# VH-VL binders against Beta-L-arabinobiosidase (hypBA2): the designs that were tried, part 3

Target 1, 158 residues: Beta-L-arabinobiosidase (hypBA2), of Bifidobacterium longum subsp. longum (e8mgh9r892to1049)
Amino acid sequence: TNVDSASKSTTNVAKDADVTGTTYAEKDTNYPAKNAVDGKTVMESFWGTKGSENKTDTLNIKFKDGKQKIDDIRLYFYQSSSSQTISGYAEPANYKLEYQKDDGTWAPIADQVRTPNYAGANYNRIQFTPVETTTIRVTFTPQAGMAVGVKEIEAYNT

## First folded at step 2 (VH-VL)

Design e08 (framework fv_ebrasodebart)
Fold by ESMFold2-Fast, scan of step 2:
Structure e08 (fold): chain C 158 residues (1-158), chain A 122 residues (1-122), chain B 108 residues (1-108)
Amino acid sequence: as target 1 above (158 residues)
Amino acid sequence: QIQLVQSGAEVKKPGASVKVSCKASGYTFTTYGISWVRQAPGQGLEWMGWISAYTGNTNYAQKLQGRVTMTTDTSTSTAYMELRSLRSDDTAVYYCARDIYDFWSGYPLDYWGQGTLVTVSS
Amino acid sequence: QAVLTQPPSVSVSPGQTASITCSGDNLGDKYAYWYQQKPGQSPVLVMYQDSKRPSGIPERFSASNSGNTATLTISGTQAMDEADYYCQAWDSSTAHYVFGGGTKLTVL
C-alpha cells in the first residue's frame, strides 16, 4: 500500500508540549512533567511519580500547534539500579493511552500494536489507526512497590 | 579498574555465524548496558545494538534485525553478540562498550573492549 | 551516514585550534557525544552531553551543540591529538544510536 510520503513525518509533535502530570507535589517539582517532552531521553531528565499518593498517575500532553494527526507514540522509561541514588523506579506494570475528543471527553486509542507487547524498560512503540486530536493522555499503573519514571514521550505520524 | 575483555579474532566462511564475548570487570555488571559497535576496514563506526545487563532487554539496529542476537550471563559478567548468515561485508572489528543505564553512574560508551576482528572470506 | 554529517578530514599545524563539525536535523535537541580513535586502538570518549569532559581528557578539548550543528574544538592542538573523531547522538525516530562518518584530524 502506497503512502503519501509528503504527509508522513518523523516530526515529534509532543516535543515542548503543554504537559501536566499527576504526582506528589514535591516530587513533581524535582522530576517535573516537562522533562517527559523536552526531546531528551537521558536518565537525568524524567518525570517521576515516586511519593505519589495516587494509585495510578497520568501525563496529559497538549500539542503546541493545536490539532495533530498521529499514529505512533513512543515511551521511554527510567529504571533504577541497586547502585543508584535514585532508587525505586521500574517500568510500569501497564499503561493506558487515550485521546481527547472535540467535546472534551476522553476515548481510548483503538487498534494499538505495542512493541514490546508488555511495558519495556526503555523503548516502547505503540502504533495505531490515525487519530486527530489536540491532547493525549497516558495513565500508568506501577509495579508493586515501585514508582514510574518517564524519560520521554513522543508522538508521530509515520 | 573498569575493563571489558573480548574474545579473540575469528575467521569465518560466508553463511556461518560468529559469537563474540565481552567479559566485564571492575563494576557491578547488572547496573549498566552493553552496546555493540563494529567498524569495517577503513570505515567508520556502526552501532549494532544494546542490551541491558539488568533486564536482558535488547534493541537492535534495523539493518541487523533478524541476524543479530545479544545476550548476557550475569554469573560470569559476560555479554555476547552473535551474528548469523555472515557475508563478506560483515568483515569488521567488533567492539563492546559499556553503555549508560543510569546517567549518574557513568558516561555513554565510556569504556570499550579491545575489539575482535571477524574476517569473513571464502 | 544518513543522520550525522562530518567533514572527512581537517588539517591543522601544531598549536592551532582545530574545529570539527557534526550536523544533523534536530541535533541540538539531543545530547551529542564525541569519540577519539587512534590507529589500531579502541575509541575513547572525549566529550559527553554536548560540552562535558570525562576525567583525564585535557582542558584544551571543548564542545558545543546548538541548532543543527555540534562542534568539537581542540585548542593548542598537539601531535598526540592526531586521530579519527566521531560524533554520536540518539535518534528517537528509530530508537538507535547514530554515529557521524568520522573526521580524520591531521596535525602537520
Scores: ipSAE 0.008, ipTM 0.507, lowest interface PAE 13.5, mean pLDDT 84

Design e09 (framework fv_ebrasodebart)
Fold by ESMFold2-Fast, scan of step 2:
Parts: C-alpha cells; structure tokens; sequence
Structure e09 (fold): chain C 158 residues (1-158), chain A 122 residues (1-122), chain B 108 residues (1-108)
C-alpha cells in the first residue's frame, strides 16, 4: 500500500469546474458563474443574482475531472457592508443541495450536517454521506429584497 | 411630480430610422432604468429593451437586436430609442417606462410616458 | 422565449368579482406584475410582485401567483374598471420582459 492512497483528499474538486447558473443580463456582464469556482474568497469575485426576478436561483457545477467522490461542500457568500461599494447582497434565506445520478436525474444530497445549521453570512460547511457524481446543483432562496452572491463553492472528500 | 414626457408623433417611409426621446423629471434620473415597450394598433404590449441610466448598460429584445439602439443623456435626464430599417409592421405607439435599475431586485414599471405614435407607410 | 397566456376577454356585471388569469410554465417561480390600460392612455401599474398593491390603487384589486397561473381579482367591479389588463414577468433565463396578450374586461 502507498500511505498517501489511504488519505482523504484536501483537493477542491469544484475549482475551475464547468459552471452554469440562472442567466440574466446583469449576471452575465458583472457577476458571472465562473467567479464562484475561481479559487478566490477574499475579493469581490462572486456569482450574483441581483436583477433576477426568479424566486430562487440555481448554480450547476460540473467537475472538470469527471466523476468525483465528495462528502463536504463549502459555500462562501458575499454580503454588502458599509465598507463595500456593492450594495443589496445578503446570505440566502436557505439553499438546497442536489447531485446528478448516472441516469441524468437529480437527487437530494442526504444526511447533511450544516455548520452553521442555518445559512450563515460568510462561510457554510455542509458534510454528508459520500456521493459519487460528475455534477452538483445548489438552489438558493434569497432573503426578501436582497440578492444572493456566491464568492466560492468548494467540494472535498474529507 | 414624477413625469416621463416623450417626443411627438412621427411618419416614416420603409427603410428609414426613427429616434424617440423620453424626458424624465421629478426623481434622480440615474437611480432608475428606462424600458421601451411598443404597441401595434389594436395589439398587446411588446418589450423592446431597457437601458440603465446609471452606467449605460443595455439589453435588447432578441428580435430587435441589430436594429435598435438605446441611449441616455444624464445632463438633460433624457432617454432615447432609435429604431432603424423601419418596416410597415413597426407601426406602433412607443412607450418609455421607468423600471428599477439592475441595482434593485424588482422590475415593475411604475411610471410610463404618454406614448409616441410612429407610422411607417409608403 | 417564454409565453404568457391570458383570456382575450372577461365580462362581469357591476358589483360582481372579475378574475383574470395569466398562465405560463412555472410562472409561480417568478414575480408577476399587472397593468391596466384604458383606451388612448398609457398603462398603469395596478399590482406588483405577485400580490402587492401600489399606493392609489383601490383595495378591490388583489392578486396571487402560484404554480403555472397568476390571477388578478377585482371585487365589487365598477364601470371605471373597464380596460385592457396585461400581466408581466421577467424571464431571467432569457434576460427579457414578457407581457401577456391582454384581457379586455367589460362591465355590463
């Protein structure tokens, strides 16, 4: 046995993924979906839903290296503050996680443990029973009057 | 006190261009977007596109891309819509309407201009 | 390229309740808006964000939006309510505004 082959990975398999989101003119111009998988969590590099009239908005993440085993998703939200030039963003009221099965249908990710147990302002970690998939989907419900900004989504096998 | 006032009726030949103006007053012009909506005689409302008075970004209805241009002049609080290569089926009343800018979550059209009749005939 | 379908006409007697429907695939997942247009006049916003009523619009006007159908309801309908009514939604997938075909409300 190689000692490394038994180790859980710290590799973010969502980085540089083929990502698509609910589309509209402002998002495609200013806040594209690729910003959510670019490896940056410290800059105003995010996928944004401002201008969306949808009650929920969705981000689809197809891993660049094909089918992956994952048990850990991390979400970093953009929130407006007095020191920032972009206004009207808050963490979502809630969000839903799904994965794509081999037959192309979508299934809920089961047995989620969320930290925090609500949608947290900056950082959210969701741990779950491992799934093997090529593609995950996150659906966000915004807070009333606010837009959702996703700075980064990461996926790991921890 | 909020008002959108449009330019007067136009009669054009097929192939010509028309430019309609919409002068806004009673609010901060750059805080809102302007949409253009047309209505052919006896027909329903058709969205043509919008422009942000804040940054000048535009989004046009797919069927009008290449023929329509929307602009603003913030010094006069005026929005413009130019439609080129006019056809007889472009005969309509053209409205400007105040919508929320993309910096706002919602897209209601709360104030409308009085409309400009554009007749395209040979 | 979404389509919003409205009945072309609705007739009610004075004092009765009028219901005008607007149908579109998963319309309840989007916000719906309603406009009133009288002959020779510009449209007037009468309902926004599914069920909210602008200042100045009578309490007789109410609305809902769920599933595939948004509904504008006018209770105690008056002659002054005769007009064409249009529903509107923003389709984020196509990045454009869609209007319904309009409904002529007749009070008689």
Amino acid sequence: as target 1 above (158 residues)
Amino acid sequence: QIQLVQSGAEVKKPGASVKVSCKASGYSFTSYGISWVRQAPGQGLEWMGWISAYNGYTNYAQKLQGRVTMTTDTSTSTAYMELRSLRSDDTAVYYCARGRDYTSYYWEFDYWGQGTLVTVSS
Amino acid sequence: QAVLTQPPSVSVSPGQTASITCSGDKLGDKYAYWYQQKPGQSPVLVMYQDYKRPSGIPERFSASNSGNTATLTISGTQAMDEADYYCQAWDSGTSYVVFGGGTKLTVL
Scores: ipSAE 0.019, ipTM 0.622, lowest interface PAE 7.5, mean pLDDT 85

Design e10 (framework fv_ebrasodebart)
Fold by ESMFold2-Fast, scan of step 2:
Structure e10 (fold): chain C 158 residues (1-158), chain A 123 residues (1-123), chain B 108 residues (1-108)
Amino acid sequence: as target 1 above (158 residues)
Amino acid sequence: QIQLVQSGAEVKKPGASVKVSCKASGYTFTHYGISWVRQAPGQGLEWMGWISVYNGNTNYAQKLQGRVTMTTDTSTSTAYMELRSLRSDDTAVYYCAREGTYYDILTGYFDYWGQGTLVTVSS
Amino acid sequence: QAVLTQPPSVSVSPGQTASITCSGDKLEDKYAYWYQQKPGQSPVLVMYQDSKRPSGIPERFSASNSGNTATLTISGTQAMDEADYYCQAWDSSTQGYVFGGGTKLTVL
């Protein structure tokens, strides 16, 4: 059983989570969803949506230790550069954060404070009123003509 | 200019295997993937799977998983599709097609097609 | 389980607008592609990613994808447009591409 009233922690509860993504590229290439929760923010390890046949793509992150209290999510995006062999990736135009309620339905995470206040090129920190949940979902809207790459998703109770 | 040329027609018995080739020319072979699509006589199109020429990664249609293998030989710019344990309902024209949107491709953009290879499975 | 449904045939007189539909649950969430196939020939891509036209395809070809239905529209239809037309989209349930059953366009 999990203690869902745990106090503040610096532990990343998303690390090694059960992760599912929606993209064909993620499923059939070397850019799988597990790369987004492997504890690495390096460019060599990301979940990629290049070739997605979906208008938006999602990651569902189910915490490995059951229900967790969280108030802080951190997103690291992959971006292409002229020196890399992989092209066509940019930070998303925007993204949406949801959590799964006890009845299985999804609800938006409320009272978000984003740093930066748009989808940032590198690091994005989203702080919010604590929620207790087993699963979070992030929906990404790509920039026109570009794919979304997620190096890491972290979740904390800070 | 850009051309995909497939091997000739084949006649097989049920239980046999067939290997169809698709020779590419007019572009850098490793920059595009190859999808395979078949069409039974008088019927519609059916996607069979895809191979990334660049890295060899494959994705096969669920119903053909275990019976199909896709490979490439970059030294001859040729893609291959092998279908095993043939049944009479595998009788079809088999097409290769280029997916040309991205280097590490995974799209439904089949911009150039081979001429097709008729495979007849007699019963 | 997901199927893309097309009418089996559409008839139009020369110069009229032909409309070919492709229906699937929440199809607007996916990119739709369209192919033209003439008897004895390989398919030809005529529209990609819902509404984009490949180089060499006439401007009278256009397409849309909204709700459950993607539509290929051919304005000022000509005899040379007579062919079978297939839609295509990604099917998440089978993790593969699916084609519609095809529509025979007759221009008389």
Scores: ipSAE 0.240, ipTM 0.736, lowest interface PAE 4.2, mean pLDDT 86

Design f01 (framework fv_falbikitug)
Fold by ESMFold2-Fast, scan of step 2:
Structure f01 (fold): chain C 158 residues (1-158), chain A 120 residues (1-120), chain B 113 residues (1-113)
Amino acid sequence: as target 1 above (158 residues)
Amino acid sequence: QVQLQESGGGLVKPGGSLRLSCAASGFTFSNAWMHWVRQAPGKGLEWVGQIKSKTEGGTTYYAESVKGRFTISRDDSKNTLYLQMNSLKTEDTAVYYCTTDYYGWAFDIWGQGTMVTVSS
Amino acid sequence: DIVMTQTPLSSPVTLGQPASISCRSSQSLVHSEGNTYLNWLQQRPGQPPRLLIYKISNRFSGVPDRFSGSGAGTDFTLKISRVEAEDVGVYYCMQATQFPPYTFGQGTKLEIK
């Protein structure tokens, strides 16, 4: 019943989200967009954009339980190394975070604090002024000659 | 195009002061981590310091060789990075480069450099 | 501080021949998040440094595929499969795993013989 306690959340509201509207997935592989919301950060479970002819690709996340209050997004990127089986992936050059307003239009998420400021592989935390929305999207700009791989996206109200 | 352009270098006497500027264009400067790196004539590269974005607290970090003498600042309204150099020593003689991690890796974009000569 | 050591310091090569530069760090460059922030920079005579390779093996934009990076932990290598005249310059390895400070190797001068 405490309002301050009630506003806390350890629940990842992006888990098992509807990813319809995501712009691309690799055609000849098992790297579909649902891998980015399956609760796994393992190397082989990622959404891949290899072969996309788009300048940017967008991951669309519609929360399964409707409108949510969020202030914290976490992104895990897949990156290739000389020792890995799957080649051609690097964390994105940059990314944009947007939420869908009640009128159906998209607005940028304001007042972001990113840790790290650049797109780091494995773990990235983005904190911001709380927004209430049913749907978020992340638009990724790949590194030249590389594809983007998203292992997981999580969303929280902390 | 993403570009960085340094200015403000010159000849200065030991104990003097100098302020370098770095003009940024072609990207959202306010979101970028910025660095100063120097190179003494005929020698290797030495990291001088870093400043994070204002939204991340504007935190500054310095190499021990310049700590207490050099100050890094930024003016996001002018897309400009600054290096205030005080109590200059002959060992500070170098080409000073501003650089950023625009693509997400340390020192991925570099300016042309500006020469600072500290001599009597 | 992490110390970066390059060998050789000078590499005279014949045009069209391969070249190899080694870089060793005094400590593992694996960050707690799992990434290894070992980058290579190229500096042509009279020019500023440019990013050549990032995170061990990833070629930066515009870098020809004759350049390759490899390694893990503390031992890293930059290879040029077929040296061209424009490759003359100084090559630096650097680390961005533990900062401050960011640290660089002492540089390897690539010269045409």
Scores: ipSAE 0.006, ipTM 0.509, lowest interface PAE 12.9, mean pLDDT 84

Design f02 (framework fv_falbikitug)
Fold by ESMFold2-Fast, scan of step 2:
Structure f02 (fold): chain C 158 residues (1-158), chain A 121 residues (1-121), chain B 113 residues (1-113)
Amino acid sequence: as target 1 above (158 residues)
Amino acid sequence: QVQLQESGGGLVKPGGSLRLSCAASGFTFSGSAMHWVRQAPGKGLEWVGQIRSKANSYATYYAESVKGRFTISRDDSKNTLYLQMNSLKTEDTAVYYCTRGEYDSYAFDIWGQGTMVTVSS
Amino acid sequence: DIVMTQTPLSSPVTLGQPASISCRSSQSLVHSEGNTYLNWLQQRPGQPPRLLIYKISNRFSGVPDRFSGSGAGTDFTLKISRVEAEDVGVYYCMQGTHWPPYTFGQGTKLEIK
């Protein structure tokens, strides 16, 4: 029996969430925001921001089953380091995580522990003090001259 | 209306060559992975190969049985998929279908009517 | 290559009766991201295949609800609750988890008798 994690869940509550993102990026690419919550971390399924005129691009992720308790977010970026990547996309220079409060305003997620502590090309795990929310928001700052590609966003209570 | 229409099939001698075309309409062809699937008379389905979209650098993949002999290409400006078949063998005799790969399910969701290729003397 | 095995290979059925087709894969079709890419195709006589069910149990657009899919891992089933005359044809399971190559079952012929 593992009593340290007995009360926690490994269910990805972001899967099939209602997502809204940068409309310009979706218009100019074939990579819609739903690709970031479809359960796939494959190169064929990512959300792309190419064509965005914004300095930053945002995904709002509203959980399917309403308010959830979460303490763990995982981000998978489309990377530019192999023959599987397409030109013009890279992991973001940085990202911000926010959650929606009961009054509808946004608050930063506090006490984040990021592994790695930069935006890693493949897998990024962010652990934090648990929050209860219906919606999270991730804001991405692209690398100079590049668009952002996001393969998947997952949210857990681990 | 979403459609795929194959053409170019016919009778060819062993060792010969043939080029099949597949015209797409009613969907965004350029964004889709496209496949060739064949069916020998009275037999089951066999995947021949695929070509991915421009976003994935038009990467191509082939079944071992056709590798080195068949080449898949596409012209997104014409919404057309191609299969160049070289060094044809009797066992390549089949109806050839083009089909769209659905990105989320890896299912083949749109199919053409097929074009018959017969390899015999 | 993943081997897909269907049983039965031929299924004579009376109109209005249920039919069931089994499909087994030589290894698990669960992809590393958690999805299972097991799909079912229907091919009516003289026609191209058409997508019937995707990812085990999801009916494709226009597919009547008398068709259902179930299963997990390596063992999958396609059921027709009440066979109609238009259901005559060959049914194939296929996998998209381990490609290349994509692979198909041998096909099951559904016949009215």
Scores: ipSAE 0.000, ipTM 0.508, lowest interface PAE 13.7, mean pLDDT 84

Design f03 (framework fv_falbikitug)
Fold by ESMFold2-Fast, scan of step 2:
Structure f03 (fold): chain C 158 residues (1-158), chain A 121 residues (1-121), chain B 113 residues (1-113)
Amino acid sequence: as target 1 above (158 residues)
Amino acid sequence: QVQLQESGGGLVKPGGSLRLSCAASGFTFGDYAMHWVRQAPGKGLEWVGQIRSKAYGGTTYYAESVKGRFTISRDDSKNTLYLQMNSLKTEDTAVYYCTRDLWEGYAFDIWGQGTMVTVSS
Amino acid sequence: DIVMTQTPLSSPVTLGQPASISCRSSQSLVYSEGNTYLNWLQQRPGQPPRLLIYKVSNRFSGVPDRFSGSGAGTDFTLKISRVEAEDVGVYYCMQATQFPLYTFGQGTKLEIK
């Protein structure tokens, strides 16, 4: 079932992807976009949007090995706690998943089943109707007063 | 409970300077972007500028009409927003409001009472 | 700058009758993620502004049901189904789509006949 996800999960095609984030003047250089695809979900390895002048921020993940079939995306968010020294980052209020079509335009990923059905700070699994694409895009809406922190994005064909 | 209170307004001569304060209470001030909005007597609302939360770098933005003359700052330890006004013009005469940015709509959900700034000889 | 234009500038209404205020933007207010950042404020005489509606049609907490917002793209409307005495004041539309900059309409004065 979904609690034993490792049984069908194989290769994370997002690992070490060519990743670009939304551009902004006070770019958070301490927590760069590459941290979201480095295979780590540890405390200091996240992409941060501190200093962003944008209403929403995006990550574009272009797979290293070209076009891939995927039906499973996993998101890990950073959440500041009273015991940690890195503050001002939280899981987003919401997020949107899109894939790039062959003509270069973006389309929403259809038939998403989210577990949990809200943006959880830790593990978030999104299962959907399979798509074949070279690039996925995740758009994050921040919580009031907080920058977004994304520890890892994974993509699988389960 | 949730309140904003401006102070520091008054009469000032053209070319002068004035500093406005906005005291916040009843909410976590440091988490919100804050704005200054002004209203000339009998006229409409005009956005002056904003300062984002420190989580977003504490960046400031200004309306073109005040850029280079006005500076917005905040002291989160004192729950206070500031507007430093330099090189004041008669056209700056207005009631100045501080307001809180509502993230869901980027709307101004909480407003202070306003403080009057009169620039006259 | 996105320019916000309101009509009418003055709206005399009879108590209990409906009122309608129009707001037009010089550019579409749809942001890249699909939300439309068009908000409505009410300013009663001698009072600071009060948020009525955000993102076109969402009524803010404590705002009575007689207020409603609608519209899309560049054309927006604020409606009051049955005007009451306390509704007298100036109404402003504003845009937050051109983030980080904000602009207001010139205001519509609602007066009782």
Scores: ipSAE 0.006, ipTM 0.568, lowest interface PAE 11.4, mean pLDDT 85

Design f04 (framework fv_falbikitug)
Fold by ESMFold2-Fast, scan of step 2:
Structure f04 (fold): chain C 158 residues (1-158), chain A 122 residues (1-122), chain B 113 residues (1-113)
Amino acid sequence: as target 1 above (158 residues)
Amino acid sequence: QVQLQESGGGLVKPGGSLRLSCAASGFTFSDHYMHWVRQAPGKGLEWVGQIRNKANSYTTYYAESVKGRFTISRDDSKNTLYLQMNSLKTEDTAVYYCARESYYDTSAFDIWGQGTMVTVSS
Amino acid sequence: DIVMTQTPLSSPVTLGQPASISCRSSQSLLHSEGNTYLNWLQQRPGQPPRLLIYKISNRFSGVPDRFSGSGAGTDFTLKISRVEAEDVGVYYCMQATQYPYTTFGQGTKLEIK
């Protein structure tokens, strides 16, 4: 029953961000990219990549209040299960985190500590050396034959 | 568990107005796109319109046959969907269903209400 | 609008025998993303419609194995391998490719003869 209270003392700077995805699935279903930054981690609200022909799909999250210092990102994945009617979704085989530098180029986020070490079905916390940026990018590699669903992405500064 | 229940149907004269309600229970109503679909007596199904969720600015879309006369709205705090029908015509006579757009990447309607009958007649 | 045409409009079938319903669209239902949004609904007498099959061939939760869907492009089929008494009703195909402007076939009435 112990909760990690660190999230209660920090601001989620990804909430209501300007978010764009690479897949068209979001435009033709009720799984738009905005669902990944609406502050909800419920099963009914996620961004889906089903139908994407891309090898990988990305979310670009541009913080609404400009440049932020962050050291903690949290990802919540949707996974199909016997208790749900949505089929074909599994947590990604892997994901990559990048931030946009002042010159507009992208750099990997360094010194990541992932909990769990692999992509977990529901909740993933990634802690890292602080970066200052306006925009982060997450690239998802799906499991073979499966689509990726992101219920929420959160970013915290300290 | 998961249910939709329409109300507000009845008899109305041509040119009149009616407001239908659809009460949702057993799911997170605020996350779903919602639709109205109608069925004239002994006839097939006709899509009336859609309202999207708050994340998509409650955007509405309508069938050409009702555009300008019907308005869809929702109150997420009351888990209720509405259809305001103005300038009613005899051809609007139908059972009106509210339907939930599914969580599938199919744009399918997975939950339907029992329907409410609207009769437009003199 | 995409026009959906079903054949036959009425299908009397002997209990325990197979039934087949066809649905044709005025244009391809293949979306640019690679999915085909062709769904089937069942409406039993006096009941609201019920989702039966989505994206051509996927059975919705609780739908018996005797129901199957197939097809591609503009030509789709719903099959019932062994008709039971509870299967009487009207079956509709539905397209959602031209989102959100969904259209339905005119319906096929399945009756036990």
Scores: ipSAE 0.005, ipTM 0.501, lowest interface PAE 15.6, mean pLDDT 84

Design f05 (framework fv_falbikitug)
Fold by ESMFold2-Fast, scan of step 2:
Structure f05 (fold): chain C 158 residues (1-158), chain A 123 residues (1-123), chain B 113 residues (1-113)
Amino acid sequence: as target 1 above (158 residues)
Amino acid sequence: QVQLQESGGGLVKPGGSLRLSCAASGFTFSNYWMHWVRQAPGKGLEWVGQIKSKTEGGTTYYAESVKGRFTISRDDSKNTLYLQMNSLKTEDTAVYYCTTEGPYYYDSAFDIWGQGTMVTVSS
Amino acid sequence: DIVMTQTPLSSPVTLGQPASISCRSSQSLVHSSGNTYLNWLQQRPGQPPRLLIYEISNRFSGVPDRFSGSGAGTDFTLKISRVEAEDVGVYYCMQATQFPRYTFGQGTKLEIK
């Protein structure tokens, strides 16, 4: 499957976004939230939640150029797969996608089609009915005993 | 079509035991946290306990009123949730519902409910 | 446990009129994620509970827009803009913020007068 071709065909409006994570993840100097929107899907650059005791951990992505129309989100997860990777990370058990409405309240992103249909260890593409918003929010539920790592989140209008 | 169907309720004497089942269909049961919630006749709702998905360790948690007497388990191969009730008391008389806490963006606590099964504990 | 308190406990309403139910929690329902897990359930006579509103103000699938939720922190409100006959039943607020404990209000019975 040519994942790079799909990624390069449109403008990623999440790149260099104003991103915040839950307080614990933000405090981690090695794996800060900004790593999830730096335009890199490499293993050396991810947002990590290791040590969080929260039920869920959240990323808020506020687009740098204001309100954007999007219908496609791409998530790249970090996983502990060898002695060369940071231990204790696996793809989340589940994740939730929301967008912020004009009145400031949050609404779920409707009509999602996920590829793969489970949370994949590396690349996940979520396609949906277009929404216009300034900010998206992703809430992650970790697997038991594991932390969540996000290498990159991208948002497109395809 | 998403559905939950409880069974196994009935009349039991104080100190007795009963096992309830909850059969799930129309959704990927293994991804969901599952709960038991009960309602005494003419009274409000009371949370009984929960079991997490296997991916999240399958851990169980219980309300203080049932801790040590009730056990929750699941069989993902059969899409079935169980509640084993031991040392039953008259205060356990209630309709028992199974309900879900889902993993996806539109899911929320207690989004899908069964029809309930009546447990009556009396002499 | 977080205690959930509803007012009123009984609400007689004329068909077509608005109804309002309040819910107060003994402590803030803001979760560490920033979300507020305050939900509203409806139970029609002889039926199982049904999810109406989740996370304060979001209508669950199939719920008519005459139902709306609002609030923040410890004070929450469910409103029905125009009560219909099918709306008769008991309404519960609940919290899912405190893991692994879930607590419900005592219920508000909506009755047609």
Scores: ipSAE 0.000, ipTM 0.502, lowest interface PAE 15.3, mean pLDDT 84

